# Ledger of designs, part 7: VHH binders against Asparagine synthetase domain-containing protein YML096W

Target 1, 314 residues: Asparagine synthetase domain-containing protein YML096W, of Saccharomyces cerevisiae (q04489r210to523)
Amino acid sequence: YEVTSEIDLNFTSLSEVSKNLYAVLRDSVKKRVESIHPRHIENSPIAVLFSGGIDCSVIVALICEVLQENDYKCGKPVIELLNVSFENPRTGLFPSDTPDRKLSINSAKTLQNLYPNVDIKLVEVDVPYDEYLKWKPFVINLMYPKQTEMDLSIAIAFFFASRGRGFLTSLNGERTPYQRHGIVLFSGLGADELYGGYHKFANKPPHELVEELTRQINNIYDRNLNRDDKVIAHNGVEVRYPFLDEYVIKLSTAEIPINFKVNKLILRKVASQYLKLDGISSEPKRAIQFGAKSAKMTKDGNKHGTDLLKENRN

## First folded at step 1 (VHH)

Design g01 (framework vhh_gocatamig_d2)
Fold by ESMFold2-Fast, scan of step 1:
Formats: C-alpha cells, structure tokens, sequence
Structure g01 (fold): chain B 314 residues (1-314), chain A 125 residues (1-125)
C-alpha cells in the first residue's frame, strides 16, 4: 500500500471522506460480526480488546450498530470489553491505578448509555505480579521468534486480556468474578498506523508523515500481527482486525488527505459525526504495555526494550 | 532518498579494535532508534547493539564490555566501537533503522525498515 500525499487545507473533502470511512469501517465490522455463528451471538459473545481509547470504542459502537440490525431470540446480545491492568511493583501501581483502567471505565459508561439494547460488560482483568511471574515463561515460548523485553511486555498484556479472567464492578462498587465467554475477539490494531495515532507523528511535515505511515502499515505483520496472533489464539479466541480490512486500508491510504491523519483527525470526525462518541477522552494514545503497566515490571534492574530474553525452555 | 551507509570494516587480528560508522540521510535522524546487526556465514542476522533516540543503549551478551554503540545527531551518524575482537566476531555488519523511533528506553519495535548494504569484519591472524 501507498499512502497518498494529497493535502486538503480548506477541509472541503472532510465531510465526504468521513462519510466514506464510516461506511467502509461499518461494512468491515459487519463482515466480521456476520462471520460468527448466529448461536454464538445469541448466547454471548463478542469480545473486544479494550483500553477505552477512540480506536476500540469506534469498533464497539460499530459492533453495537450491526447487532441492533438483528432480531435476537434470547435477550440482549453481549459484548465483553476486556481491559487489562498489571500490578507493577517497580512503580508501586495497582491495577486500579493504570491509565487504561481509568479511561476504560469512563468510555464503557458512555457506550452503555448510547446502546442500552446491548449488554456491554467491562471485564476488569487484574494481573497480580505473582500471576505475571507464573505465566512469563509460557508467554516467552508462545511469542517466538520475538525475543525482546518490549515484545514480552506487549505479548503478556494481550495474553492476560484475551484469557479474559477478571471482574465486573456493579453500581454499588461490588466486584464479581467473571470469565470471558466470547470466542471471537475484536482488536483496534491498524488504526494508529492508518490514521497517525503515535506521538511521533504529531507535527511532522506532510511528506515525512506519508513516508512513516506507509512504512508502518506495510510492516504491521512483522511488527505486530505475528506476535499477537500466536498469543491471543492460544486462549481459544479468533481475532478480528476491522481496520486491516482490504477496503478500509485502500480507502485510508489512497483517498484520505494526509493532513486529516494528524492526531487521528479523520477517525475522531467519524466517531463524533456518525457514532456520537465526541465525549470519549481526548487523552493521547498509549501502547498497551504502557497503559496497562506491563512494561519494566521487575525490580531486578531496568531492562531495555531490546534486551534479549533468557529463554525458559526445557 | 532514505539511506544508511556503513563503513570501517576490514581485517583485524584477534584482540584488536575496529570502529564501524553508519551515515544516515533522507530522514530526521535524531527521531529514530538505530541498531547494528551482524550475519556470520551460515547464520541468520542477529542484533549486536542498539541505541534509542534518547541515547539508551543495549548489547548482545557476548559483546557487553567489548563493544560500544554511540550516535552523533549533528553528523547523522551511528558508531560501533569494537574492542578485544575475537574470531567469532567475524561477520558482515549492518546498520538498521527501527520503526518506532521517538520514545526513550522502549523505542524498539523489533522491526527495522531501512538497512545498509553491510560492511565485512574479518578477525583472523
């Protein structure tokens, strides 16, 4: 894929491209929801990797729109929002203190209020440090050939999120244990690469931004998918990537002016104009290992992200 | 044109020293993490050393204390100072640019999009 260098400084195409993006994203989500056996939808379970940010919230809203088109025989359809947070002894943070947990609580309430005919459950996946230590060697083996500390911190976050063992917090503050029932998991992967979500893209001149976004989207398999697929699939879930749909990528790379990708402007316009998500946090995007606090968890000296892992193979 | 050009390779005796240089052009050098990889005959490429945009460094265990990676943002260059060279250090050395680029310590994605053509280092008597 080639990212267009087209610039629209007068914003004359913004309304048209926002409408087109909404349409292809909704179609992408619809294809992936409709590929799930109807019995599974009726009995629960669409799971979503959820940080409360705009990418995953757009996906949740689109899933809700698609689900509301169908007649269900067994009550409300269920969406499980899987939000992972780690106890981090290096920083002294508890899972309740992570940036992603706080954002997820607020964004989940917004979505629940917008879609009362869908049973949206925020599953708070809390990972104690001893659970991290127990499963660390196993995840290192699953993510091979990725072997860096950075890859481990991301892989372990996805492992525990997709495992889906957590808690539901009621209106009175009571926490009830909950286990994921969904066998299909939606991920917001691709949105940062398509719409300029990483901090490093802010304030770049258009020609540099074109080059960077082109490299990111064309390298996403090696960088992310190979690792993520191995780790998530092990927990018995099938991952769906709506942003990586061929038609979404083609439209996003070829037809969206480059200046509409600063701070995800085009995605935020879709969210605000078509999905009523204008109230969801404007806080900067965080990579999952930083928002969930799975990075640099040992007090055993600070390891750099590229440090090679000691394999715990037999 | 985005390019990385290595230089400084050559023949050196065991116990000797050699400095590799990597000259970058066509991108905002200071914003990217860079790494040195090597490929010995019959082996896949392996990470030798890396340096983030913030200047944090990492090393393969077998080269720690012997090799030093550094960068000069004013000259758009990365260096690998190699001391106490051993026969097993014989390889083609490649300079590479990491995809992530901007964050200190955790800048690396483990994926590299731009590679130099390589420079041969032979450690032999």
Amino acid sequence: as target 1 above (314 residues)
Amino acid sequence: EVQLVESGGGLVQPGGSLTLSCAASGFTFSSYALAWYRQAPGKKRELVAGITSGGSTVYMDSVKGRFTISRDNAKNSVYLQMNSLRAEDTAVYYCARDLSGYYEDWDYTGAFDIWGQGTLVTVSS
Scores: ipSAE 0.000, ipTM 0.161, lowest interface PAE 15.6, mean pLDDT 76

Design g02 (framework vhh_gocatamig_d2)
Fold by ESMFold2-Fast, scan of step 1:
Structure g02 (fold): chain B 314 residues (1-314), chain A 125 residues (1-125)
Amino acid sequence: as target 1 above (314 residues)
Amino acid sequence: EVQLVESGGGLVQPGGSLTLSCAASGSIFSINALAWYRQAPGKKRELVAGITSGGSTVYMDSVKGRFTISRDNAKNSVYLQMNSLRAEDTAVYYCAAESRYTWEDSYLPEEYDYWGQGTLVTVSS
C-alpha cells in the first residue's frame, strides 16, 4: 500500500471522508460479526481486546450497532471487554494503577450508557508478577520466530488478555471472578498505522509522515500479526481485525488526506459524528505493553526492547 | 539483518571536538530513525541525539548547541559532531537504529531495533 500525500484544508471534505470511513469500517465489522456462526453469538459473547482508547471503543460501538440488527432469543447479546494490566515490580505499579485500566473503566461506562440493549462486561484481567514468571517461558516458545524483549512484552499482554481470566467490578466496587466465554476476539490493531495515532507525528513534515505511515501499514503482518495470532489462538479464540480489512486499508491509504491523520483526526471525527463517542478521552495512544505495563518488568535494568531473550527457545 | 558500525571515539581534551560516525548495513530498507545514546559508568543509557529519515532532530538539553546530529540517507550513515566537550560527556556512545513501526515515545531505548557495540569517548587531560 501507498499512503497518499494529498493535503486538504477544506473541513467539509473531512466530513465527507469521515462518512465514507464510517460506512466502510462498519461494513468491515459487520462481515466479521456475521461470519461468526449464529449459534456462537447466541450461546457465547463476542470478546474485544480493550484499552479504553478510541480505536477499540470505535470497534465496540460498531459491534453494538451490528448486534442491534439481530433479534436474540436469549436476552441481551454480551460483549466481553478484555482489559489486561500487570503488576510491575520495576515501577511498583499494581494492575489497578495502569493507564489502560483507568481509561478502560471510564470508556466502558460510556459504552454501557450508549448501548443499554447490549450487556457490555469490562473484564479486568489482572496479571500478578508470579503469573507472569510462570507463563513467560511458554509465551516465548509460542511467539517464535519473534525473540526480543519488546516482542515478549507485547505477546504476553495479548496472551493474558485473550486468556480472559479476570474480574467484573460492580457499581459498589465488589469484584467477582470472571472467565471469558467468547470464542471470537476483536482487535483494534491497524488504527495507529492507518490514522497516525502516535503523538510524535503531530510535529512531522507531511513527506516524512507519509513515508512513516506507509512503512507501518506495509510491515504490520510481519511485525505484529504473525506473533499476536500465535499467542491469542493458543487460548482458543479466533481474532478479527476490522481495521485490516482490505477495503478499510484501501480507503484509508488512498483516499484520506495526510493532514486528516494527525492525532487520528479522521477516526476521532467518525467517533464523534457517527458513534456519539465524543465523551471518550482523546489522550495519546499507548502501545499495549506501555499502557498495561508489561514492558520492562524485569529487575535487570540493562534490558532494552531490542535485546534478545535469555530464554530463547530456538 | 542490520549491522551498525561506529567510529570516531577516543581521548580528547576538555573543550575539544570529536566526530562520531555510524554506518548501517544489511537490510536497511525500513530504518526510520538513527540515534546516538551514551552510557557513563554507573548510569543508565540515555538518548544524546536522534534524527529521522526526513531530517527531524532531537537533543538532550545538556548537549543542545554543542552537539549536532546529521544523517546521510544515501550512505545510511549518521554522524554526531561533538564540540566544547566536557568531562561529563565521558561515556560509551552507541549508535541505534529504529526499524519497528511502533512509534510511541520514539526516544526511549525500547523503540530501537538495532544497536552498535559502542565507542568510548574520554574527555580528560
Scores: ipSAE 0.000, ipTM 0.139, lowest interface PAE 14.8, mean pLDDT 75

Design g03 (framework vhh_gocatamig_d2)
Fold by ESMFold2-Fast, scan of step 1:
Structure g03 (fold): chain B 314 residues (1-314), chain A 125 residues (1-125)
Amino acid sequence: as target 1 above (314 residues)
Amino acid sequence: EVQLVESGGGLVQPGGSLTLSCAASGFTFSDYALAWYRQAPGKKRELVAGITSGGSTVYMDSVKGRFTISRDNAKNSVYLQMNSLRAEDTAVYYCAKDTPYYDEFSGEYYSLDYWGQGTLVTVSS
């Protein structure tokens, strides 16, 4: 895929492009939800790898819209939001105290309020650092010969999410153990590559942004295929990637002006205009800054690792 | 306070060998993964090799079969044995301690690294 260098400085096409993106993305989600069960939806929980961020929240909202089109045979449809949070020894933060866990709680509440006819469960998957270290060699062996740090980080998150052991937290703060029941897991993977989610894309000249996004997009399929086969399948889970739908990628690369991808403008417009996710698209500045800074430092290191994979494939 | 101190760099002829060492302090060494990264002039920093607390290893493709990462928990040290060195291996080599972090925007997990000061390896005649 080739990423367009077209620029729309007056934003005259923003509404039309946002409408078109919403339509193809909704169709992408619908195809993947409907492929789960030949009889529509019937007591089939759907799992979502959930950070509380805009990418996965858009996916959850679209799943809810699709589920609401169907007559339910047995109760409310269930969505399991799998929020994996790692203990961070650098900061001394426990999984329960991380900014990403707090963001996930708030975003889950927003989604629950918007879709009361869907049973949305936030499953808090806590990963102590010793558990991470214990399982890291196992995951590395499953994903071999892939070896970028970025691929490992995604794989380890999918591993703990697919194990699906976590907690549900009640309104009074009590936590009860919960095990994932959904066999199909939806992921927001691809949104950063399509819509410029990395902080390093901010304030780049358009030509450099085109080059970077083209690099990211062309590398995504290799990562997905290896993870699907080796890490996800190990725990009996099938993964769905709505952002990697052929029509979503074609529209996103060919028809969206490059300046609409700065700070994920086009995706935030879809979220606010078509999905009523105003609260999520207006994330607290503190959480955004912390995530962006840590991701940027890690991305600089992982960008080198990703470059290794590309060089070695030539 | 986490400290990582690299040593063993120097000038070597193409086809030669070097062993890099990284001495760690300020944390329980046996509990953490360690990695070697490198950065050549005008190029981006890249992962060369990594070793987990359990001893599992990862390597970049261009060094597989030539480089070997190992650790000695009793000495709080990690090593990189470099054989059959090439001009392309010329870089400053850094030792790093792995720390996982979640990226809220992408929904991806990344490693945040504590870095040493680096040791220069020059492969030239």
Scores: ipSAE 0.000, ipTM 0.140, lowest interface PAE 15.6, mean pLDDT 74

Design g04 (framework vhh_gocatamig_d2)
Fold by ESMFold2-Fast, scan of step 1:
Structure g04 (fold): chain B 314 residues (1-314), chain A 125 residues (1-125)
Amino acid sequence: as target 1 above (314 residues)
Amino acid sequence: EVQLVESGGGLVQPGGSLTLSCAASGFTVSSNYLAWYRQAPGKKRELVAGIYSGGSTVYMDSVKGRFTISRDNAKNSVYLQMNSLRAEDTAVYYCARGPTYYDFWSEYYTPLDYWGQGTLVTVSS
């Protein structure tokens, strides 16, 4: 794919392009929801990798819109929002105290208020440090040949999210253990690469942003998708990637002006204008490895995200 | 051997105060969710107050502002301070243990795995 270098400073064009993006993204979600056998939806919820940020919240809202079009025989359809958070011995933070957990709780409440006819469950996946240490060598072997600390932090977060062991917190604050039942998992993967989710690009000239986003989207199948598919599929889950739909990618790369991608402007516009996610659309994106605090778990000092793993993978 | 032993129950007049204690043995209270439940005759057992391993607390609406749950990690004990007691607070009060982060999944189907025998609180004139 080749990301367009066109710039458009017309505010009306932003609204028109966001309408087109809403339409193709909704169709992408719809065909992936409807490809699930009806018995799976009736007997098993749909799971979503959930950080409380805009990418996954947009997907959840679109799933809710699609589910509301269907006649379900037994109760409300169920969506399981899998929010992973790690105990961090370096900072002393418990999973319940991470910024991403707090954002996820607030975003889930917003979605629950918008879609009362869908049973939206926020599954708080707490990862104790001992569990992290137990599974770390296994995940390192599974993600081979990826060898950076950043790759490991993302892979292990996806591993625990796809296992889906967590808690539901009631209105009075009581936490009840919960196990994921959905065998189909939706991921917000692709949104950063399509809509400029990396904050460091905000001050780059347009030609550098075009070059970097082109590189990222063309590398996603090899670098991110291969790693994530191995880790998630190990737990018996089928993953859906709405942002990586052919028509979503074509529209996003060829037809969305590059300046509409600064700080995910175009996606924030879709979220606020078409999905009533005004509060969520103003929140900055957090990468799963930073929000879940997996990258900051070690007591042996700071590690650069690109540093090679020191563990022996024999 | 895991044990929870409640104490401090008794007869108290409306508007009075009482402190319940829960002494834990066989595990560390700072690593677990601990909660106070109560059951009045003919009623279902209900959550009164809870304290999570991280120190966060929860309360049922009818006791909020009147009751305070706390723990003393050095004494391995959990407390329920009850103020402005009402006749409706009359019940047997139970201390209950929830899972730790480190062994939670072994207890997945029974998250409140241990209960004390209960201590009776009677609020009457």
Scores: ipSAE 0.000, ipTM 0.109, lowest interface PAE 20.3, mean pLDDT 75

Design g05 (framework vhh_gocatamig_d2)
Fold by ESMFold2-Fast, scan of step 1:
Structure g05 (fold): chain B 314 residues (1-314), chain A 122 residues (1-122)
Amino acid sequence: as target 1 above (314 residues)
Amino acid sequence: EVQLVESGGGLVQPGGSLTLSCAASGSTFSSYALAWYRQAPGKKRELVAGISSGGDTVYMDSVKGRFTISRDNAKNSVYLQMNSLRAEDTAVYYCAKEGIYEYDDSGYFDYWGQGTLVTVSS
C-alpha cells in the first residue's frame, strides 16, 4: 500500500471522508459478525480485546449496531470486553491501578449506556505476578521467532486477555469470577498504523508522516499480526481484524488526506459524528504493554523493548 | 530507501576519546529518534544512547557522564562522543533509526548501519 500525501484543510471534506470511512468500517465489521454462525451468536458471546481506547470502542459500537438489526429469542446478545491488567512489583501497582483498567471501566459504562439492548460485559482480567512468571516461558515459546522484550510484554498481555479468565464487577461493587465464552475475538489492530495513533507521529511533517505510515501498514503482518495471531489463537479463539479489511486499508491509505491522520483525527471524527462516543476519555494513546503494565516487570531499569530475551542471546 | 553509514571507529588507549558519526541518505533525520547500539563478542546487542526528534537523550548507566549523543539535522547526521573509554566499551557500534524509547510503541527499528568497530586496549 501507498499512503497519499494529499492535504485538505476543508471541514466539508473532513465530514465527507468521515462518512465514507464510517460506511466502510461498518461493512468490515458487518462481514465479520455475519460470518459467525447464527447459532453461535445466539449461544456464544462476541469477545473484544479492550483497552477502553477509541480504536476498540469504535469496533464495539459497530458490533452493537450490527447486532441491533437482529431479534434474539434467548435474551440480549452478549459482548465480552477483555481488559487485561498486571500486578507490577517494580512499580508497586495493583491491576486495579493501571491506566487501561481505569479507562476501560469508563468507556464500558459509556458503551453500556449507548447500547442497552446489548449485554456488554467488562471482563477484568487481573494477572498476579506469580501467574506472569508461571506462563512466561510458555509464551516465549508460542511467539517464536519473535525474541525481544517488547514482543514478550505485548504477547503475554494478549495471551492473558484472550484467555479471558477474570471478574465482573456488579453495580454494588461485588466482584464475581468470570470465564470468556466467546470463540470469535475482535481486535483494533491496524488503527494506529492507518490513522497515526503512535506518540512519535505527533510532530512529524507531512512528507515524513507519509513515509512512516506507509512503512507501518506494509510491515504490520511481520511486526504485529504474526506474533498476535500465534498467541491469541492458542487460547481457542478466532481473531477478526476489521481495520485490516482490504477496503478499509485501500480507502484509508489512498483517499484520506494525510493531515486528517494526526492523533487519529479522522477516526475520532467517525466516533463523534456517527457513533456518539464523545463521552470516552481523551486520554493519550498507550500500547497494551504500557497501559496494562506488562512491560518492565523487574527492577532492571536498563531494559529496552528491542533488547533480546536471555534465551535468545547472540 | 534509507542508508546509514557509520564512521569514526578504531583502536584507542584506555582513558582516550573517539567520536562516532552516522550519516543518512534517503530520509531526513529531523522527525526521527536515533540511537547508538553496541555488541561485544558473545554478548547481546544493547542500547548505548538515544536522542529524540526533540533533542531528549537517554544513556545506559555505564556510559552516563562519559558519552554524549548529538544530532545535526541539516547534515542528516548523528554523533556519539565517547570520553574516558574503558576496555569494557570494546564492541561493534551500530547506528539505528526509528523508535528508541519505551513510551513510543512504534519503535521498531527498520534501518541499521553496518557497524563500526571500537577497540579499547593498550
Scores: ipSAE 0.000, ipTM 0.194, lowest interface PAE 12.4, mean pLDDT 77

Design g06 (framework vhh_gocatamig_d2)
Fold by ESMFold2-Fast, scan of step 1:
Structure g06 (fold): chain B 314 residues (1-314), chain A 127 residues (1-127)
Amino acid sequence: as target 1 above (314 residues)
Amino acid sequence: EVQLVESGGGLVQPGGSLTLSCAASGFTFSSYALAWYRQAPGKKRELVAGITSDSSTVYMDSVKGRFTISRDNAKNSVYLQMNSLRAEDTAVYYCATDQYGEEYLWGSYRPAEFDYWGQGTLVTVSS
């Protein structure tokens, strides 16, 4: 794919491009929702990897729109928002203190208020440090051939999120255990690569931004999907990537002016204009290992994200 | 053991210049991103400038064109050249690094979560 270098400084095309993006994203979500095997149970839960940010919130809202096209027997369709958060001894943070947990609580409430006909459950997946240590060797084996500290921090977050063992928190603060039932998991992967979600994009001149986004989207299968699919699939879920739909990628690369990708302007416009998500925090997107605090779990600051995992051979 | 030691702070008149230096030890300097943060009394820490391992730079808007960050991998040092100083630049300046400093500079901005900070050097812009 080749990202267009077109610039629209007067924002003349913004409304039309936003409408077109909304339409292809909705179709992408619809295809993936409708491909889920018809369940004989009252609820057909759909799971979503959820940080509370705009990427996953757009997916949740589109799933809700698609689900509202159908009549459901006995109850509301269920969406399980899987929010992972790590106890991190290096920083002293508890799972309740992580940036992604705080954002997820607020974004989930916004979505629940917008879609009262869908049973949206925020599943708070808390990972104690001893649980992390127990499963770390297993995840290292699953993510092969990926072998870096960065790959581990991302893989372990997806492993625990997809397991979906967590808690539901009531209005009075009571937490009840909950286990994921959805066998299909939706992920917001691709949005940062298509729409310029990282802070580094705000400082790039247009020609460098075009080169960087072109590099990222063309390398996403080698960089992310191979690792993530292995780790998530082990927990008995099949992952869906609405942003990586061929038509979404083609529109996003060929028809969206490059300046509409600063701080995800185009995606935020779709969210505000078509999905009533203008109340969701404008906080910058964090990579999952940083928002959930699975990165740098030890006080050893000498390791780099590209460093290879230790091999213990006696 | 990672250590960062800042120097070069002091009192300067408005419009003056200062060069801050940060000497680093205890890690493979050339592989890490480095950043300069500042904190004025009663305010939060803010990112002033950052430099990645490949020498790409980032600056806060209010210092663009006035400040320049640079690194010397042979000396394990990072520098902040400050020109056209204003009273609003008065703060304690901190050198910082982290294993994931590249992501902190180009992704999520989280200065309080850097693993390693120097002790700071005071810059006062006053007459």
Scores: ipSAE 0.000, ipTM 0.142, lowest interface PAE 14.1, mean pLDDT 78

Design g07 (framework vhh_gocatamig_d2)
Fold by ESMFold2-Fast, scan of step 1:
Structure g07 (fold): chain B 314 residues (1-314), chain A 125 residues (1-125)
Amino acid sequence: as target 1 above (314 residues)
Amino acid sequence: EVQLVESGGGLVQPGGSLTLSCAASGRIFSSYALAWYRQAPGKKRELVAGITSGGSTVYMDSVKGRFTISRDNAKNSVYLQMNSLRAEDTAVYYCAAKIETSYYGSDTHYEYDYWGQGTLVTVSS
């Protein structure tokens, strides 16, 4: 794929491009929802990897729209929003207190209010430090041949999300244990690569942004998809990637002016205009939370990469 | 690849001050989140302070108001200004860095990827 360098500074195409993107995204989600065997929908929820951000929230809203057209057979359909947060015992930081968890709670509440005919469950996947230590070597083996500490950090988060063991918090604040039942998991992978989600793009001129997004989307299988699919599939789930639909990629690369990808403008426009996600679509990008977890800490400092390579050989 | 080197540790009297420095190699330093950890003999390593590429900070409760973390991207450095030092602040202090990314949307948590060798701080008379 080649990302277009076209610029539309007067925003004359914005309305038409937003409408077209909404249509192909909805079709992408619809194809992936409708390919789930009816028994799985009726007896098992649909799961979504959920950070509370715009990418996954757009997917949830589109799933809700599709389910509302095709459902109402055996009560409300269920969507499980899997939100991961890590404990750091050295700082006293608990998963329930992280800004990411707070964003996810607010976004889930927005979606629940918009779609009362869908049972949207926010599954708070809290990862205790001892649980992380228990599963870390196993995840390292699942990642093979990916062997970097960066790959481990991402893989471990997806591993715990796909396990789906967490809590539901009721309106009165009570937390009850919950296990994911959905065997089909939707992911927002591809949105950052298609619509300019990485913070390092904030100040890039258009020509550099074209080059960077072209590189990212063409390398997504090598860098991200193969690793994530392998780790998630191990927990007995099938992953769906609506943003990686061929028609979504083709429209997103060929027909969306590059300036509509600054800070995900085009995706936020779809979210606000077609999905009623005004609060989520305008949420400022928050800094990544510190101290949630520290991997492979040693008395000698910078040895994490060496340890990872040794473990992967076994 | 990033290499972290700490400096500024030493012996200081209770109530005194020290500034720790950490120098990182590399031209993309401004894109990293940085932190200071400490470990006292026989105790677990703990996060003291952290700073994002955008300048947002976090502090351990026992050091709030006494310690200040800052960064200088032009010098590829992070600093920890420590005031009103107490005997319980005695520890080896470590600099840590991680790449900031929004791969899982805007708010994914990542572990620290790079660590320094540590610098000893002793608060004693």
Scores: ipSAE 0.000, ipTM 0.141, lowest interface PAE 14.0, mean pLDDT 74

Design g08 (framework vhh_gocatamig_d2)
Fold by ESMFold2-Fast, scan of step 1:
Structure g08 (fold): chain B 314 residues (1-314), chain A 125 residues (1-125)
Amino acid sequence: as target 1 above (314 residues)
Amino acid sequence: EVQLVESGGGLVQPGGSLTLSCAASGFTFSEYALAWYRQAPGKKRELVAGISSGGSTVYMDSVKGRFTISRDNAKNSVYLQMNSLRAEDTAVYYCARVTYEESGYYLTGDAFDYWGQGTLVTVSS
């Protein structure tokens, strides 16, 4: 994939390109939702890896739009938003204190208000430190041959999210245990690589941004997709990646001017103009491991992201 | 509630100067980027200049060195100083609020929902 270096200062073009991106993303979500048996949608929820950020919220809104095209006889279709948060003894943070949990609560309420005909459940997956330690060696084995601390931090967050054991919190603050029922999981993977979500992409000259985005997109299968797919699939879940649709990638790399990608401008435009996610579209994206506080849990968590894992050698 | 009101347009001779002003109300002005656009008859609307909440600016290539955008947060106003005007600068000029601000180098805010009514600039002898 070659990312275009084109710069466009015509504000009419941004609106037109964002409309095209909305259409292609909606089609990507639609064909993936429609590949799920209709009776499964009515009786088995759709799950989404959810941080409350713009990537996953756009996917949730598009799923809701697609689901609203159908008449359901068995009540409202259900979407399970799987939000993972870790107890971190190094930082003293509890799961309720993480940035992703707080953002997820607010974003879920926004989505619930926009789509009252869909039963949107925010599943708060709290991971105690002792449970993290118990499953760490197992996740390391699943992600082989990936060997870095960064890979482990992301993989373990996805592992606990896909297990889907958490709580639903009512409007009055009461928490009830909940277990994921959805067998299909949607992920926002690819949005950071396509639309420049990492903080280092902001403030870069166009030529450096093109080089960095091209590198990230071409490395996605080696660094992210292979690892995440193995870990998620182990929990008996089929994963869907709407941003990695062939037509989404082609439009995003070849036809979206590079300056529309700084800090996800094009995706924020889609979110605010076509999905009415005004409050969410202004929130910065956080990598799941940092927002969930899984990256710096122990002495091993203090290693640089490129350091080799001791457990993975055996 | 949100309003943008342009002023300062008029007839000017080639090589002359004009200053356009845009008075904003109904929002926290200091938190938003603002931009000037123009539309000539039979042409698409195009960005002329943009200014971020922090004061960073962007300009269309054909106006670089001739036009200067500035803001006054105390007066809730944004300005476009136009020097060395050319016949091709003839257009209706619009003030717009940018809802997505990119830090530093780019102001691509076609996420504008609020526009002024426009002010006509005619450059002719």
Scores: ipSAE 0.000, ipTM 0.154, lowest interface PAE 15.3, mean pLDDT 74

